# VH-VL binders against UPF0659 protein YMR090W: the designs that were tried, part 4

Target 1, 227 residues: UPF0659 protein YMR090W, of Saccharomyces cerevisiae (q04304)
Amino acid sequence: MSPMKVAVVGASGKVGRLLINQLKANDSFSTPLAIVRTQDQVNYFKNEVGVDASLTDIENASVSEITDAIKAYDAVVFSAGAGGKGMERIFTVDLDGCIKVVEACEKAGIKRFVVVSALKAEDRDFWYNIKGLREYYIAKRSADREVRNSNLDYTILQPGSLELNKGTGLLQPLDKLEEKASVNYSINREDVASFIVESLLHPNATVKKTISLVNGNEPMEKFIQSL

## First folded at step 4 (VH-VL; framework fv_cosibelimab)

Design b4 (from co7 with light chain A30K N53K)
Fold by ESMFold2-Fast, scan of step 4:
Structure b4 (fold): chain C 227 residues (1-227), chain A 123 residues (1-123), chain B 112 residues (1-112)
Amino acid sequence: as target 1 above (227 residues)
Amino acid sequence: EVQLVQSGAEVKKPGSSVKVSCKASGGTFSSYAISWVRQAPGQGLEWMGVIIPIFGTANYAQKFQGRVTITADESTSTAYMELSSLRSEDTAVYYCARDEGSYYDTSGPFDYWGQGTLVTVSS
Amino acid sequence: NFMLTQPHSVSESPGKTVTISCTRSSGSIKSNYVQWYQQRPGSAPTTVIYEDKQRPSGVPDRFSGSIDSSSNSASLTISGLKTEDEADYYCQSYDSDNHGWVFGGGTKLTVL
């Protein structure tokens, strides 16, 4: 069939950049759209990477502006986050930014939505007393709830602590997650990007699911077959 | 822009301890990792350890385990490296360096470096 | 546990191109990203390349990074050499098993 057109919110982030490169290299996808917050980032994606780019600051953009940016696309990936750049940005980016993109997808008639969340967002006991993470996790848990309450064909990815190592293509099986010590709940950013691609290619296995992503020994293909 | 400013040079006796500070300004402190790296005169760079202020957690190179303690004070945006049981071989310039991370990231590239602190261990 | 090996010194004339290698002793060079730092005499290191081939803002495009899987090495290439490029250069990569950083031994670049 026709290659899928994917818009990536938060394309300038580390996962986003890896995702854009993987989408560009895969014939199942058309040239992706990098949705970014600054003109320098637009110039980078258009001139250096060679993909489409839209200046749409998710923190300040209206639902209508986001809708206009994504309306020509088949799927939207939300990989944006505050990135430790101020407490208010957790509310305006991680929480409200995600909610606005969900509403924009609904208005544009786009069903396929993948969001990068956080490991064990529903398990308040896991994160409530971790210094400095409470507000971040409140936002992620609340955004995930809004995503689940939408009529979108969503996939919620909950990665562990993000590392800049090369991807291995190996994940920890979901039924063995608790066998790892919590200090070892880490995941390579490249494997998160790869799993977003696999989610878009395997909707029957991933639509309407919340999926924990942690490094392990199971090949990604086998992991998806078990979903 | 982000700047890391370290405390001044120290002269210490063998067997004592030294505590070097690294004050961050112009950016968010708590969500980034701060690594400590040393360089003996005429030698290469040697990683000592890292702290992630938001977690209050630190990890150390095996060579320094038991002698080094890295801490952070988020209220003053300052990281500290304390090295105990000093030997003449500990004479070096000590650098702090910031990792461009997020709440979970411990492995990002070093984006800013402090100016260095010379610690001389002599009798 | 792995080591990163660099040549101790390299030299070249102004305007020419020089390449500095960084070879990983065990495990694949592709397993972890490689950074490159420049250190001029009396100064702290500064980043010239990160994540194998990316340049920080303000670093000229004369500096480039590459990976060669066949030799299990990363390389820093500096074209159009200038006298101000004279410095020590260090490669660095992350050791996932020990959750820490490994530096190469450093290469002294002389521009004559």
Scores: ipSAE 0.062, ipTM 0.609, lowest interface PAE 6.4, mean pLDDT 87

Design b5 (from co7 with heavy chain V50Y, light chain H99Y)
Fold by ESMFold2-Fast, scan of step 4:
Structure b5 (fold): chain C 227 residues (1-227), chain A 123 residues (1-123), chain B 112 residues (1-112)
Amino acid sequence: as target 1 above (227 residues)
Amino acid sequence: EVQLVQSGAEVKKPGSSVKVSCKASGGTFSSYAISWVRQAPGQGLEWMGYIIPIFGTANYAQKFQGRVTITADESTSTAYMELSSLRSEDTAVYYCARDEGSYYDTSGPFDYWGQGTLVTVSS
Amino acid sequence: NFMLTQPHSVSESPGKTVTISCTRSSGSIASNYVQWYQQRPGSAPTTVIYEDNQRPSGVPDRFSGSIDSSSNSASLTISGLKTEDEADYYCQSYDSDNYGWVFGGGTKLTVL
């Protein structure tokens, strides 16, 4: 089998940058595509990181423009978010940006799609009264529903609170998720990136699944075997 | 481009309080964490605490717990640091600094810094 | 809580390489990312290294960062030393247990 070609939407974000580096370093993958918003980011990924890059602003791009950017790729990862760029961007990036990428994948004939969502997005009781998160979670829950209703071989990853700590390779077992959900549901960004890689390498375990990611004590390999 | 602009220098008496402002422009204020860091004359950087404006959530270094209050006004894109019960040892330049962050992101590197505010505590 | 310990000062000649260490007192240095800031007299700090070994746009490749788990320390290395590199340098890491930032004591770099 030839190495998988992966396009990463939101490559300039913290998870996205870690993911690009991991994909580049892994022989199971061809040079990844960094889909970014500015020319400076294109230059950074091409000249400093040494990967392919596309100037495609997901907020303003049409489905056809996104389709053109990704059409040569085998899989698409959506790790873009509103992260610090205005409340209105929750609707244009987290919700509509994700929906447009799903539609672009369907138009391009790309089946494999991984999206970074949010912990317990389906459980309104979990997030409805968390100050400042209601609109964000409405967008994530709605986008996840659109992903599930697509024809794609999707994987929906729902990380907890994202931290800058080094990856440990250790996750909280899904059958013990509630032990942490009300206490400390943090997850290292590097482990989210690593789990995206593992999802792409293990489609039998991860396709058509919604998977919660929280720091724990179970090695990723064992976690995947239990899916 | 993002810019953090702080209020001007202050001279305070021991036992009083000081409130320093940090106004953000050129980017989204609410979604970023704003940290406060001080530096006494000839000394190193000392982290005091942060706020995430969208949540109103603040956390403080143990050394300043009970004396520091960090607040934010989203309508004016301004963060504030108030330090009470001032002592001569509180004489320092006070900096605000921004973490790029997101709603969940409270632990990013400091990407933009204010110019600093000199607070002098003298009798 | 942990402390980050740096040498108070370091000096080296132009064109040479200097290394500044940052040692963590408890817990592994590798458990949290390390940042490095440069502060020139009268100025606010600026980032020269983030996430252990990454350079911001505009920072020359003479600046590099590394982690050494055996000494429980992070290092900032500046090669091809120039007079404009003369500044105070601070390491920083995050304390996940106490939800806060920790700075090293700072190192004054003198270029002679």
Scores: ipSAE 0.158, ipTM 0.630, lowest interface PAE 4.6, mean pLDDT 87

Design b6 (from co7 with heavy chain T57Y, light chain H99F)
Fold by ESMFold2-Fast, scan of step 4:
Structure b6 (fold): chain C 227 residues (1-227), chain A 123 residues (1-123), chain B 112 residues (1-112)
Amino acid sequence: as target 1 above (227 residues)
Amino acid sequence: EVQLVQSGAEVKKPGSSVKVSCKASGGTFSSYAISWVRQAPGQGLEWMGVIIPIFGYANYAQKFQGRVTITADESTSTAYMELSSLRSEDTAVYYCARDEGSYYDTSGPFDYWGQGTLVTVSS
Amino acid sequence: NFMLTQPHSVSESPGKTVTISCTRSSGSIASNYVQWYQQRPGSAPTTVIYEDNQRPSGVPDRFSGSIDSSSNSASLTISGLKTEDEADYYCQSYDSDNFGWVFGGGTKLTVL
């Protein structure tokens, strides 16, 4: 009955911040660890949010430094991204940052790993000609492959376009994903955070899965039951 | 520090068009959304439209569809708002504002605002 | 497809607390995050609250935001009022159906 200790890489990002708040509020989890890149962010999470924080810049940190930061934790969530801050950061954060965290989990003996990827990362025809997204998707697809080739109990979440709207708790059924192609593939960031929490609480349904997350009309509980 | 610097005041005749610029300095230009918001004298803020330069994506408020065009020049980190078929009620201060968006985010709170450009439409 | 309604003006004495409401005409106020902007005379707006209740760096803690689903409203609360708080305040929320932003009509705060 001991609550799960979760470390969140990219905690200062929009999904990460929502996730930290949800983990802090849920008795199934111990105080989470916010892994962040600046001292101001450490101070924010420790003093304003009231959670643990580690100054570990994923872009520049070694695997050993990341391992030291996460070694006391039961699960790791990778929700970091370049955030549009130059094409080089796509390779150092979205791709190599994710790979380093996978290696750190393996060194620390942590099996449970959840990564926020991108919708249809495997399908080159979907993203190859989308202006501005090719390099991002190359990184996400490649990182996802490294995650799948690891010995971790992984969950790969592939959200559509991320919105800053309140979560609805409603998702598009996986077998009806293509019905959204004529409109768009958007997803609320809060619902991504909520689904990360649900993934950690329902490992039998989500371990070794790649799961597309798009807004729809199916309650999250029912969606998970269908996985 | 990120700054948005807009072009200077304009005086235009009814039926003409105006093109206002918004130059970004510091930070990343192409991956962030730039919105345009206007404010008529003594009135509130009114959203006109948005561009995300890296996606080549633009969207406009229904009220301005067909009259407004928002573009961006990534090489100069400059966004433009062109409003055609000007009327006297288009007299307003026009602001650009940066959305805290990213490659995969078309919505976010406005984190930086330009200083505003007064456009006066008079005969 | 919705409007955000604010009172046209509010007035209060220095040191007191004032609350400015922002009511959504259709759909739940909780469906989309609410931001609050401060516009002092002759200046561009600046953000004082984002995502319902978050404060940007440099905004004092006497500014706070809240959501009340029962009245379908967001509120900006300013405690310990100072003369420098005299400004117009605008709420804003995202219309996900139309992929655009909606602003409230604005509230003129006078600190007497």
Scores: ipSAE 0.101, ipTM 0.623, lowest interface PAE 5.3, mean pLDDT 87

Design b7 (from co7 with heavy chain F55W, light chain A30K)
Fold by ESMFold2-Fast, scan of step 4:
Structure b7 (fold): chain C 227 residues (1-227), chain A 123 residues (1-123), chain B 112 residues (1-112)
Amino acid sequence: as target 1 above (227 residues)
Amino acid sequence: EVQLVQSGAEVKKPGSSVKVSCKASGGTFSSYAISWVRQAPGQGLEWMGVIIPIWGTANYAQKFQGRVTITADESTSTAYMELSSLRSEDTAVYYCARDEGSYYDTSGPFDYWGQGTLVTVSS
Amino acid sequence: NFMLTQPHSVSESPGKTVTISCTRSSGSIKSNYVQWYQQRPGSAPTTVIYEDNQRPSGVPDRFSGSIDSSSNSASLTISGLKTEDEADYYCQSYDSDNHGWVFGGGTKLTVL
């Protein structure tokens, strides 16, 4: 089996950087592609991290430009976000950026697509009254619907509140998710990156799935077996 | 680009309350958490609590639970820390700092700090 | 629920290398990222290292961070020591059990 070639959109974000490092270190994968928005980021990934990099600003790039960047790859991960730069970028990056990458995958003939979304995006009652989060969740919910309407072998990951704790490899079982309501649903960024890797290695368990990611006590391997 | 500007120095009597403000400019206020840290004269940094506007959630260090309230007003991009039942040992410089956001990447926690607000508690 | 212990003070001559330790009392130092802050008298702290070993823009490469799991500690190393490096240094890590931040007691660096 040939190592999988993975392109990561949003590679310069915290989850993206952790993911690139994990993909580089794992022999099941070829050198990944970091898709980034600035020349300084291209130089960083090529010269200091030692991976491939493409200058493709997802906010402004056309579907054709994105298609050209990813067409040599087996799988695409979308881990990009507005980065706190206001409502306009939620619309152009979180929503339209994701839609353009889905269209680019379809045009390139790439089936495997993993997207980092948000916890309970479908449950409007959960997020509608959370101040500052409504616009973000509208974008995530709408993007998730476009992903599900595609012909891609998608995996939609819905992490809770992202933390700077190192990964534990432990997740909250999906049927016990509500037990974490009193603790405010948190997840380590490193465990999100690790679960993206595991999703790519275990397509039978994760293709066509929407998976909530919250810290818990179940080992990731057992969690995947239960999907 | 990002700046945190705090309200001015306060002199308070024992038993009263103080409310310090922290106004953020640049970037999206609601996407980031704001922590409050104090430093008594000649002492180290002590974390008091955090507000995470995106979740509508605040959390406090046990030492301050019941005496501190941290709030945020997204319309003015301002976080507040109110400390009640003031004692002389609450005399300190109080800092706000931008903390880890729930869904947006940052360059690590506490990447921007306010200038500090001196609160003096004396009779 | 844990403490971070730093030496109270450290001194080195200009041009030399100094290392400041930060030891975690309970749980693994690898469980949570460690940050380092520099504070000059009368000023707010500024970040010199985040996520164990990353430098913010503008911080010279003389500053580096590392983790030693055998001693359950993090270290801040400053090489090519300059007089302007004289300051208090604080380590910080997250307590995931209590959902809050823990600071070390601080180390006063004197350049002599």
Scores: ipSAE 0.028, ipTM 0.588, lowest interface PAE 7.1, mean pLDDT 87

